# VHH binders against Kynurenine formamidase (BNA7): the designs that were tried, part 11

Target 1, 268 residues: Kynurenine formamidase (BNA7), of Scheffersomyces stipitis (a3ggu3)
Amino acid sequence: MSEKIVFYGKEQLQRIRIFNYSESNDKTLIVLHGGGWRDPRNSYNDFEDMANYILEEKKATNINIIGIDYRLSPFIKHPVHLIDVLTAFRYILENYKTGQLSIVGHSVGATLLLEILNYVEIIQTGLEQLETSEPSIEELQTLFDFISKNLTFKTMYFLDGIYDVRALLEEYPSYDFFVKSAFVSTVAIEEASQLSWKQHNEAFKIAVDKYEILHSLEDELLSLNQPKLFAKYLQDRKIECSFRTGNWGEHEQVYRSQAVSEHVLQNM
Short names: E, the ipSAE of ESMFold2; O, the ipSAE of OpenDDE; V2, 0.75 times the mean of E and O plus 0.25 times the DockQ between their complexes.

## First folded at step 4 (VHH)

Design g44 (from d7 with T104S R105P S106E Y107W; framework vhh_surovatamig_d1)
Fold by ESMFold2-Fast, scan of step 4:
Structure g44 (fold): chain B 268 residues (1-268), chain A 121 residues (1-121)
Amino acid sequence: as target 1 above (268 residues)
Amino acid sequence: EVQLVESGGGLVQPGGSLRLSCAASGFTFSDYYMSWVRQAPGKGLEWVATISSDGSSTDYVDSVKGRFTISRDNAKKSLYLQMNSLRAEDTAVYYCARYGDWVSPEWFDYRGQGTLVTVSS
């Protein structure tokens, strides 16, 4: 399988890793890693087993796989992680034929997936709390215009994710240490906690055909509380989703599960 | 065995400067983000600064921005903290720390024994 690393920005973590790219491929799977906004050991390499399973073991060679890296806290704060992810999407869509696009987000990667659905409000409120002039209003508007016109997904897979940071800290107060490295204030946490405090009845900004929530019963870091809250949030908005659980390993093993990779492949 | 050994602390007058050093061993230093954390008398641990594995990115707690500079020398397996314009509130034991994974209940996996910085007249 062919591989290459390409930079979408000037910083070391503003990079993507591309597997099996061909203009003749009709599908692209994006993979978006976790790591609590801060752990440099989590990267697009987390999905190497998934890529090998799909492309080498199952020989699904008509699929491009692209892993996205993004800058990490404490060097940057929310919502800059999301701005990096959207910048990566602009780069990908400007430079590669992607065909049908699907995406897997794991842990904080799944958090970022949910944030993509409401990206305008999440970025605007986050930047207000950060009290920064960068990026400029003009730069943001250009990015938003591009994303609104060009980014759609067939399937979003939410894998063992964090969907409401406030609820996470209510359940696990000891997780405060990594959350505070990523969010500038308590207000920033509340504004980013889409499922509890931040309620709105506007349609999602990104078109998605299928929502797939996957959670390992063996996850030792996140209970079923997070995916259940998220499933209810989607139900309350009249959005159908699939919610699947299984014995797929501990939190940092679930993206290596062959059963998970098979499910992703079969539903692309 | 992971070891982090700090040095360079001492007594300094307000407005003065100190340079802290940390010698690392027992792991591949160049693979890890590194931090300085401190604990003032009667207070909890406070993160001070972090530097990326290749040294290209740094971040600081707001109270030390513009006064402290974190740096590293991967060939020497050493981490540094240059502290300028020191204030009485900077009085603390300073710890060299290896950046912890997100699943750790601590901000760092490993911490050294610390070096005391006292800022007083």
Scores: ipSAE 0.013, ipTM 0.322, lowest interface PAE 8.4, mean pLDDT 88

Design g45 (from d7 with R98K T104E R105Y S106D Y107A Y110I; framework vhh_surovatamig_d1)
Fold by ESMFold2-Fast, scan of step 4:
Order: C-alpha cells, then sequence, then structure tokens
Structure g45 (fold): chain B 268 residues (1-268), chain A 121 residues (1-121)
C-alpha cells in the first residue's frame, strides 16, 4: 500500500492518501473517517486494515483506494467539514481518472455521506448559522456546479453512523460535549438533522445506485436507533437499501473487521 | 514524551485579570492545535479555547468570548490564556492540552498538574 499524501487545500488536514492507484483501474473506493467531528486520532489511516485486506490479502489491486481527511472542530464548525470533503472530491475528480466511485463512511464519516446527498441545503443553512462570508458566494457556486455535474456513486456504505444529530442527543444527552464543539447552535443541529426534516421529499442531489447500511451489534457508542431511523427514512422515500448487522467489534474496531471489508469488496 | 507545565493561576477578585502560561516539550509544538480546558470543583472537564498551529485562528466557549484571549509563541513553545473580567464561575483548575490527545468523556487528555484559578472576594 502507498503512503502517498496529496493536499487539496492549504491546511494540514486538507489532504488525501492514495492507498492504491492506476489509471487503468475502472473502480475507486473512497474511505471517509469519523471521530465526532473533532478527534485527531481518526484519519484516513483508520481504513489501513480495510485497504490491506482488499489490496494485499484479496489481491484486488485493480481497485483504486483513496482516503479523505478534512479539518476538525473546534477549529472549524459545520458545515465546513462537508465543504472540505466536497473540495477533496473536486480535487480527486480533476486530477485522477477514477472510473466508478464507491464510498465507505464511518461514524461522522457516514453522517457526511448523508449530508452529501443534500449538500446544497446543508451547506447553505449551515453557513447562515455561522454568519460568515467565507467561502465566497462565487467560490461556493463553482464548487456546487462542479459537484452537480461530476459526482456520482455506485455504492455508499454507511458504517456505524450518526444520521440524525437531534435524535442522537435525545438518546444520549451526554454526547452534547462533542456535538457542541462542531455545531454553533441548537438551530444548526436541527437544520443538519435531515431525518427530522418535515416534508422534505425532494430527490437527492447526488445519484447513488446502492445504499448499504452496516451496523455492528457490538458498537458501545451507538445503538441500532440511528441505522433504523435512517433505513426508515430511505424506505419512506422509496429508495432501496440493505441493512446488515453483525458482531464486528466496538465502534473504533468496526472499520477493521474482515467481514465488513469483504462485504464492501463484494458489493462495490 | 509529551510534557505540558501550566502556571499563572492564583486568587483574584471578581472583575480581575490573570495570565496563564503553558510550557510544552517532547513534541513539535508548532505542528499542533492547542487548547485550554478547565475543571471546576466537583465537575467534569470543560473546553475553554483552542488556537491553530500557526496562531491564525482561535475559538472559544461562549461563556468566555470577549473576556479571554488564547495566544501562542511557537519559538518559545509556549501557550497563553489572558483572562479578563473574571467571574466566580471561572474558578477551576486550568490545563493546557495538545489537541491530538483525546479522551472520550471530554475529548482531551490532560498531561500536566494544571494551575488553580480561584475567583473570590
Amino acid sequence: as target 1 above (268 residues)
Amino acid sequence: EVQLVESGGGLVQPGGSLRLSCAASGFTFSDYYMSWVRQAPGKGLEWVATISSDGSSTDYVDSVKGRFTISRDNAKKSLYLQMNSLRAEDTAVYYCAKYGDWVEYDAFDIRGQGTLVTVSS
């Protein structure tokens, strides 16, 4: 596996890692880490075991694997994490021939995947809560234009994720400590909580062929409540998805599970 | 080995000021975001302020905005917290923390002994 690091922005965490790449490959797996919007122990390297399983153990070297890092709270606030992720996608798609894209998001990484589906509304409402002029309207519009024209996925894998922050805090009020680090207000949390949106039945902004929800039964931080709410949200919108559970380790072990890596490989 | 040594605390009257310092060693100080966190008697750790690695960006908990200023001197490997208009509720042991040191309860791993700030008449 490669240690090649490339920067898509000026800040230390505005970087990607190229685990494996060739222009001759027709599939690319993107991996997007979690960490409660703020944990610097989480990075694209969380997925080293998944990349090793795919590339070294299964010898599937015909698959590109790229990991995305993004800036963390409290230095930045929602929706800047998502803006970084979209900026990384613009960089990747401008500089690499990727073929068919699939993506795994873990924990907050899975939250960011859901936010990608409605990225325009999430970013616009988030920036209004920040009351900031950065990024500029022009810069943001060029990013949105690029993403709408160029970004599609075959499979999105949502791994032990947070899909509705409001519902998370209702279930676990003590998680307020990391949520408040990332969101400037209760209104920002409510506006980011897509599954709690009333009457928002518009089509997603990003085309995705397959939705795969995966949740470890051994996750000590997140119950089945989050993935069940998300599965219902997709079902109510008549979007086909799979929902799988298994004994795949605690919250910070699930992305190292061989069973999870095998499932990703078989379905991308 | 990461070492952080806090100083500058003391007894101060409401409305007073204190300047806290943190001396860092054992890591490349200029590469890390740094934070101040505090623990009031009988309570958990509370994040207070963070500063970016180059000092260009700062963030604060709402209760201290406009009263506290975080700063750093990368050449001296030192972190500072200027505290003005102190209130009784600011009474706590103050710790500096390397942003990379994470614990789930409050997302900060405390390395030093801290420095006690008591705001009382």
Scores: ipSAE 0.000, ipTM 0.185, lowest interface PAE 15.9, mean pLDDT 87

Design g46 (from d7 with Y99H F108M Y110V; framework vhh_surovatamig_d1)
Fold by ESMFold2-Fast, scan of step 4:
Structure g46 (fold): chain B 268 residues (1-268), chain A 121 residues (1-121)
Amino acid sequence: as target 1 above (268 residues)
Amino acid sequence: EVQLVESGGGLVQPGGSLRLSCAASGFTFSDYYMSWVRQAPGKGLEWVATISSDGSSTDYVDSVKGRFTISRDNAKKSLYLQMNSLRAEDTAVYYCARHGDWVTRSYMDVRGQGTLVTVSS
């Protein structure tokens, strides 16, 4: 596997890792890490075991695998994490022939996948709460135009994710310390909590063929409440999804599970 | 064994300055975000400032912005807090803290023994 690191921006965490790439490959798996918006020990390298299983153990070298890093709180606040992720996608799609895209998001990475589906509203309301002029309206408009024209997925894998931050804090009030590091206000949390929005009748901004929700029964940080809320949200929008559980390790082990990696490989 | 040792506290008059230091050992200092937190007499812990692992980014609680500066020297495995224009309400024990990951459900996973700062006439 490759250790190749490429920067999509000027900051150290605005980087991607190319685990495997060939322009002749027709499938690309993107991996997007978690870490509660803030943990510098989480990175695209969380997925080294998944990449090793696919590329070295299963010899599926006909698949590109690219991992995305993004800037972390408290130095940046929602929705800047999402803006970094979209900027990384723009960079990837401008510089690499990717074929069919699929993506695995773990924990907050899965939160960011859900935010991608409604990225315009999430970013606009988030920036209003930050009361910032960065990025410029022109920069956002060019990013949004690119994403709307070019970004689609075959499969989104939501792995042990946080889908509704408001509901997370109702269940685990003690998690407010890391959530408040990432969100400037209670209003910012409410506006980002898509599953709690009053109407679900707008179409998603990004086309996705298949939604896969995966949750480890051994996750000690997140109960089944989060993926159940998300499955209901998709059902209410009349979107078909699969919901799978298994004994795949604790929260920071699930992305290293061979069973999870095998499932991702089989369904790409 | 992971250790953080603070120094530099003392008695200072309002409007004065102090520089706090923290010596780290037992871990790769350059891999971690570091924070200063404080505890005033009879009160809980309050976060004061954070610095990124490479020193490129800093953040502060509003009450100290423009007065305090957090910095680090990765080669010396040291963290610093320059405190200017000190006020009576800055009186507290100041702790050096390694930024906690969210898995521990704590805003810090390691802190030192503290150094007392008293601002009084």
Scores: ipSAE 0.005, ipTM 0.281, lowest interface PAE 10.0, mean pLDDT 88

Design g47 (framework vhh_surovatamig_d1)
Fold by ESMFold2-Fast, scan of step 4:
Structure g47 (fold): chain B 268 residues (1-268), chain A 123 residues (1-123)
Amino acid sequence: as target 1 above (268 residues)
Amino acid sequence: EVQLVESGGGLVQPGGSLRLSCAASGFTFSDYYMSWVRQAPGKGLEWVATISSDGSSTDYVDSVKGRFTISRDNAKKSLYLQMNSLRAEDTAVYYCARYGDWVTRSPYYFDYRGQGTLVTVSS
């Protein structure tokens, strides 16, 4: 399969990795990694086994796969991770024919998927908590206008994710060391905790046809509490979703599970 | 095996300077964020500075900002800490540390640490 790395920005982690691109392909799978906002060992390379399974073992050669990297904490703070991800989407959609778009987010990558659904409010409230006025209002408005007109998904796959940061810290207070590296204040954490955030809009900003929640029963870092809260949240919003569990390995192994890759392929 | 070996510690007067070095082996050094961590006599571990894998980004504890500079040479597999305007409260054993997984229970973000090098600041 063809592979290439392309930069959507000037920083080293503002990059994407593209597998099997062709203008004749009718589908694109985006993959978005985790790592607690901060771990440089997590990257688009986490999904190499998924890409190899789909493209080489199953020979689904009509699919482009694109992995997105983004800058990491403590050097940047929420919501800059999300701004990088949306900037990557703008770059992808301006430069590549993608066909029908689906996306897998793992761990914090799944957190970022949920943030994409309400990106305007998440970015606006997050930037109000930062000490910077960059990017400018005009730059953000240009990005938002592009995203609102061009970004839709067929399927979003939420894989072993963090959906409410406040609830995470209530269950695992010891996780505050990586959360505090990514969020500048308790207010920033509360406003990013969408499942418990009082001002969250009921209507999502991005159209998604299918919501798929997947969680490994062997995950040693995240219990079923996070995906159960998220499934309930979607139910309360009258959004249909599937919720699946299986023995798919530990937290940093689930994205390498062939069973997970097969499910993604069959439902995209 | 993963090894981190610090050097460059010593006795220095307040206001003086020291440069610490760390030689890394047993892993792909250029793939990892690296940190300096210190422990003052009778106290707990304190994170001092972190540098990104490519050296483009750095972060410091507030008490050393403007005085200490972390740097790295990926070709030499080495990490450095330039310490200027040293104070008595900087007296500690300094450890070179590999940035750990986000799930490590260390509040100082490391999964491997060297043997340390002693820095004594006294008049």
Scores: ipSAE 0.000, ipTM 0.275, lowest interface PAE 11.2, mean pLDDT 87

Design g48 (from d7 with S30D V103L Y110S; framework vhh_surovatamig_d1)
Fold by ESMFold2-Fast, scan of step 4:
Structure g48 (fold): chain B 268 residues (1-268), chain A 121 residues (1-121)
Amino acid sequence: as target 1 above (268 residues)
Amino acid sequence: EVQLVESGGGLVQPGGSLRLSCAASGFTFDDYYMSWVRQAPGKGLEWVATISSDGSSTDYVDSVKGRFTISRDNAKKSLYLQMNSLRAEDTAVYYCARYGDWLTRSYFDSRGQGTLVTVSS
């Protein structure tokens, strides 16, 4: 597999890794890492074992695989992580023929997948909490217009994710130190906690054909509470999803699970 | 084995300046965010400053903003802290620290032996 790195922005973490690419391929898998919004040891390289399994063990070289990096807290604050991810998608879609997109997000990467579904509200309310003028309204409108017209997914795989930050802190108050590194205030946390939005009935902004929730029973950092809340949220919105659990390793091992990689490959 | 060796501490008068250095070995220095943390006599560890792996981003505790500058030289595997306009409250042992995983409260998983900075008349 390829070690090719391409930058979508000026900062070191505004980069993608192209594990495998051909313009003749009609399917692309995007991989999006976690790390509590802040850990520089988490990167697109978290998915090297998944890419190796798909491309080398299973010989599915007819699939493009691209990993996204994004800037980290404390140097940036939510929702800038999401803005970077959307900027990466704009770059990818402008420069590469991708065919059908599917995406795996792990931990905070899965949080970012959920935020993509309501990206306009998440980014607008988040930037209000930052009280910042960057990016400009014109730059955001251009990005939102592009994303609205061009970004769709066949399958979103949510792997051992955080879906409601408010509920996370109720269950694990001791996690407040890394959450507060990423969110500027309690209000910012509440506004980002989609599953806790009381009367949110508008349709998702991004079309997704399949929702796949995966959670390792061996995850020592996140209980089944997060994926159960998310599955109920989708059910209440009349959206079909699958919810699978298994013995796939601890939180920082689940993305290396051969069983998880096989499931992703089979459902692309 | 991860090793971090600090130097440059000493006695300085209020308003003076010192430059701390840290030599890193035993790991890929270019892959890590690096921090300076300090411990004043009888107090806990306090985070002071962090610098990204490529040196493009820095962050500081409010009490040192505008007075301290963190920098790094990846070719030399070295981390620096330029301390200006020093105050008695800056008296502490200063530690070079490797930024830890997202679960690390102190923002580091390894630190050196420290270098003492004393600010007094």
Scores: ipSAE 0.013, ipTM 0.316, lowest interface PAE 8.3, mean pLDDT 88

Design g5 (from d7 with T50V D59Y; framework vhh_surovatamig_d1)
Fold by ESMFold2-Fast, scan of step 4:
Structure g5 (fold): chain B 268 residues (1-268), chain A 121 residues (1-121)
Amino acid sequence: as target 1 above (268 residues)
Amino acid sequence: EVQLVESGGGLVQPGGSLRLSCAASGFTFSDYYMSWVRQAPGKGLEWVAVISSDGSSTYYVDSVKGRFTISRDNAKKSLYLQMNSLRAEDTAVYYCARYGDWVTRSYFDYRGQGTLVTVSS
């Protein structure tokens, strides 16, 4: 397993880790971490146990595994996390032959996966709330054009994620301290909450063949309300999804579960 | 044992300046985001400033932006807060704090004993 780090931008957290790569491999797993938009202890390294299970224990070395880091709040605000993630994808797709992509997102990483599906609207409305001049309109449109032409997934794995920030704060008002560090206003929270959008028949911007929702019954930070809301959202849109639960550890342990790593490997 | 020791507080007149220092020990200082938090009399804890582990990124609450500067010296394992154009509302106990995780601590996982800053004529 490699510790190779490559930067897709000028700042320290605009980086990816290449856990395993060969141009001859036809499948790539991307891993995208959580941490409430703000925790610098969460990184692509959260997935070291998953990578070790796939590459060393199961000997599936014919799979590329790449982890994405992104800048954190309070230094940046939504939607800059998502812009970093899309910039990382542009970098990866320009510099690496990836074959078929699948992705696992944990916690806020799963939030970012949902945001990728409607990235244009989310980024445009988010930047309007920030009232910022960066990135430039031209840079943003170049990124959107690249993503729309090149980014597709076989499987998206949504692992113990936050899908509706409004509903999260209704259930856990005490979580407002980390949410407020990541979002500039209540309007920004509403616009980022995809499950609140009323256009049920609009196609997603990104093609995904399979949706896998996974939630640990031992998660002490997020109840089943989040994955149930998301599963209903997909069902209402006539999108097939798998919803699985299990005893896979606490919130910051679920991405280290061998059972979860096995599910990911079997469905790639 | 994680230890954070603040110094540099005192009494200053409005418009004055103070420099706070924090000496860190018991952990790898260069691996952590660091922060200054304050508590005014009868109020809750408020973030003042945050600095990334390498010092390249900083954040300030709006009330101190342009007046306060956070900095660090990783070789000396020290954190600093330069406070200029001080106002009566800046009166508070100032704490050096190690940046906490997203859920287990509201703003920090460790903080020092604090240093009192009083802005009064």
Scores: ipSAE 0.134, ipTM 0.567, lowest interface PAE 5.2, mean pLDDT 88

Design g6 (from d7 with T50I D59Y V103L; framework vhh_surovatamig_d1; at its last look DockQ between E and O 0.27; V2 from the best seeds 0.00; counts 0 for: pae O 5.7 > 2, grease 25.6 > 24.2)
Fold by ESMFold2-Fast, scan of step 4:
Structure g6 (fold): chain B 268 residues (1-268), chain A 121 residues (1-121)
Amino acid sequence: as target 1 above (268 residues)
Amino acid sequence: EVQLVESGGGLVQPGGSLRLSCAASGFTFSDYYMSWVRQAPGKGLEWVAIISSDGSSTYYVDSVKGRFTISRDNAKKSLYLQMNSLRAEDTAVYYCARYGDWLTRSYFDYRGQGTLVTVSS
């Protein structure tokens, strides 16, 4: 498998890893890692086993695979993680022919993936809570305009994710140690949680053909509560989704599961 | 076995300076984010400063920003905290700590024994 690292920004974690790329490929899989907004041991490298399975074992070399890194807390706070992810998408779409795009988000990566569906309101509200002037209104408007016109997905895969941070802290109060490093206040947590589950404005709608929720029964950090809440949210809105579970390893092993990689490959 | 050994603490007057040092062994120092964590009398642990594995990114809590500087020397496997314009509120035990991962559910996965910094007249 070919690979290279490219920077979409000036900071060390504003980078992508291209596991396989060709202009002749008509599909691209994006992979977006977790790590509780804060863990530098989590990176696009989490998906090396998935990339190896798809590209080397299954020989699906007609697929581009690109992993996104983003800056981490406490160096930055929500919504800057999401801004980095969207900046990476702008960079990818401006510099690479991607064809049909699908994405896997794991853990907090799945949280960020959900936030993409209401990115404008989440970013605007989050930046107000940060009381910051960076990035500028002009820079944000340019980013939002680009994303709304160019970003669409065939399949979004939500892998062992966090979808409601408030509900997470009700179930696991001890998780406040990493959540508080990522959000400036309890108000910021509440607003992000509410906006992630808000109906989206048509002018900024990200088109998604299929939603796939995957959760390992062996996940020792997250119960079925999070994916069940999210599946019900989609069902109540009559959005087509699948919800699958299996014995795919502990929280930090699920993205290495061959069964999970096979599900992703079969539904791209 | 992971070991972190702090030095440089002591008694200093308000407005004074101290430099804390930490010697690391038993792991590949250059692969890890490192931090200084403190505990003031009767209070919980709090981060003071965090530095990325290559030293390119740093974080400081607001109360020390502009006064403290975290740095590292990967060749010497050493972490430093330069503390300037010290205040009574900076009185605490300071711990050199290997940055905790999400899985450990903690500020750090390893810390040293700590070094006491007392700021008083």
Scores: ipSAE 0.169, ipTM 0.593, lowest interface PAE 5.4, mean pLDDT 89
Fold by OpenDDE, look of step 5:
Structure g6 (fold): chain B 268 residues (1-268), chain A 121 residues (1-121)
Amino acid sequence: as target 1 above (268 residues)
Amino acid sequence: EVQLVESGGGLVQPGGSLRLSCAASGFTFSDYYMSWVRQAPGKGLEWVAIISSDGSSTYYVDSVKGRFTISRDNAKKSLYLQMNSLRAEDTAVYYCARYGDWLTRSYFDYRGQGTLVTVSS
């Protein structure tokens, strides 16, 4: 396995791990880790087992695999995580031949995937709450223009994700401790809760061919309520999605599951 | 009252070594992950190292891997950071902080006053 770490930004966590790359490869899998916006123990390394399964065990060497790190709370707040991810996408697309692009997001990584679908509004609203001038409006516009023109996904895999933060806190009030680390205010949380949006119902900004929702029945941290909410959300909008469950381990094990890796590989 | 008190900072030359200590009180020290974070001049806070409650697991930011070692003595309620091969970029105020995960409600909820580490020739 050819491995390389590359920085897409100035900060230490603005980096990608390239597990495998060849210009001749016609497929690319991007992987986004979770960790509740804050846990430094989670990183692109979380998907090392998945990469090994795909590349080493199954010998699917025609697939590029790229892990993305992003800055973590509490040192930064929403939507800076999302901005980092988009910045990473731009970097990847500018520097590599990706071919058909698929993406897996675990936990907050899945949250970020959902946010990507409405990234303009999410970022604008979030930055208003942060009262920050960084990045500049011009920089953001440039990024947005690039993303809108160049970013498409064959399949998005949502793995044991958080899809509505407000609903999450209603179900798990005790989770306020890590949510508060990631969001500057209750208003910020509400405005970022896409599924419960009452004021804004914009169409997805990113073209995605297939939506795959995956949830481990052994997940001790997130119940089926989150993926059900998301599935319903998509259904109500006549967006085709698959919703799959299995015994794939606890929350921090599911992304290491061979079954999950096999599923991803079979759909690529 | 939860208290964390750092010590051991100072001026050191590049390539030198320094050992930081943190004395904890006011909580069950052995029940918590602990961490060192730092803030360089003009920069934001960043985590440096994390150690599990029983000390069986340690985590490091990439820039300090192989150079820094986090350790703890639960009997003494103390946290340590051995810093070797120090670099100019390691210059910062270093803080001892509690760390938590999904199972704990404490994530950097308490930190000390900090101790200044200056690496300069």
Scores: ipSAE 0.018, ipTM 0.403, lowest interface PAE 5.7, mean pLDDT 91
Fold by ESMFold2, look of step 5:
Structure g6 (fold): chain B 268 residues (1-268), chain A 121 residues (1-121)
Amino acid sequence: as target 1 above (268 residues)
Amino acid sequence: EVQLVESGGGLVQPGGSLRLSCAASGFTFSDYYMSWVRQAPGKGLEWVAIISSDGSSTYYVDSVKGRFTISRDNAKKSLYLQMNSLRAEDTAVYYCARYGDWLTRSYFDYRGQGTLVTVSS
């Protein structure tokens, strides 16, 4: 597997790792790590085992694998993580022939996937809460125009995800420290909590063929409440999804499970 | 047992410089991200800087960015903070700290006794 690192911005964490790429491949898997928005030990390398399973153990051909890193809290706050992820996608789509895209997001990586579906509103309301500004309005509009025209997904895999931060804190009040590291205020948390408070009645801004919700029964940090809320949210919008569980290890082990990697490979 | 021992604090005039040192023992130093945190009089703990286990990545709170430099020497099991262009608001007890995981209810799981930095005319 490749160790190639490419930067989509000026900061060290504004980078991607190319695990495998050929312009003749017609499928690309993007992997998006978690770590509570703050843990620098979580990175695109969380998915080395998944990449190794697909590329080396199963010898799958015709598949690119690219991992995205993004800047972390407390150095930056919501919605800057999402702005970084979208900027990474623009870079990838401008510089690589990807074919059909699929994506895995773990933990807050799954949070970011859900945020991508409603990115305009999430970014606009999040930036209203920040004291220091990020990209100019003009730069944001350019990014949004690119994303709306160019980003679609075959399959989104939501792996042991956090989908509603307000609901998370109601269930687990002790998680408040890492949440407060990522969000500037209670208002920012509420504006980002799409499933329990904020209403979005418009169609998603990003086309996705398949939604796959995966949750390990052995996850010690997150109950099934989060993925159940997300599944209900999709059902209420008349969006078909698959919701699967299994004995795939603890929270930081689930993305190393061969069963999870096999499911991802089979459904890309 | 984990031990972190800071040194190098003292009284310095605004605009001056100090270099803090931290000697680590009781754990495999090179496996851990390390940090400096500080506590100003009557205030809570504030993270200042974080450095990756191999020293390749550093992160700073905005108020010290460009003025402070965190570094480490894994062979000597030592962490450093070079503080330049010091200001009165930098007055605090500075702690060498082992950076905690994302579930830790602070920016560290262990800290030293601290070393006092006073920036005053």
Scores: ipSAE 0.233, ipTM 0.617, lowest interface PAE 3.6, mean pLDDT 90
ESMFold2 (binder alone), look of step 5: mean pLDDT 82; pTM 0.833

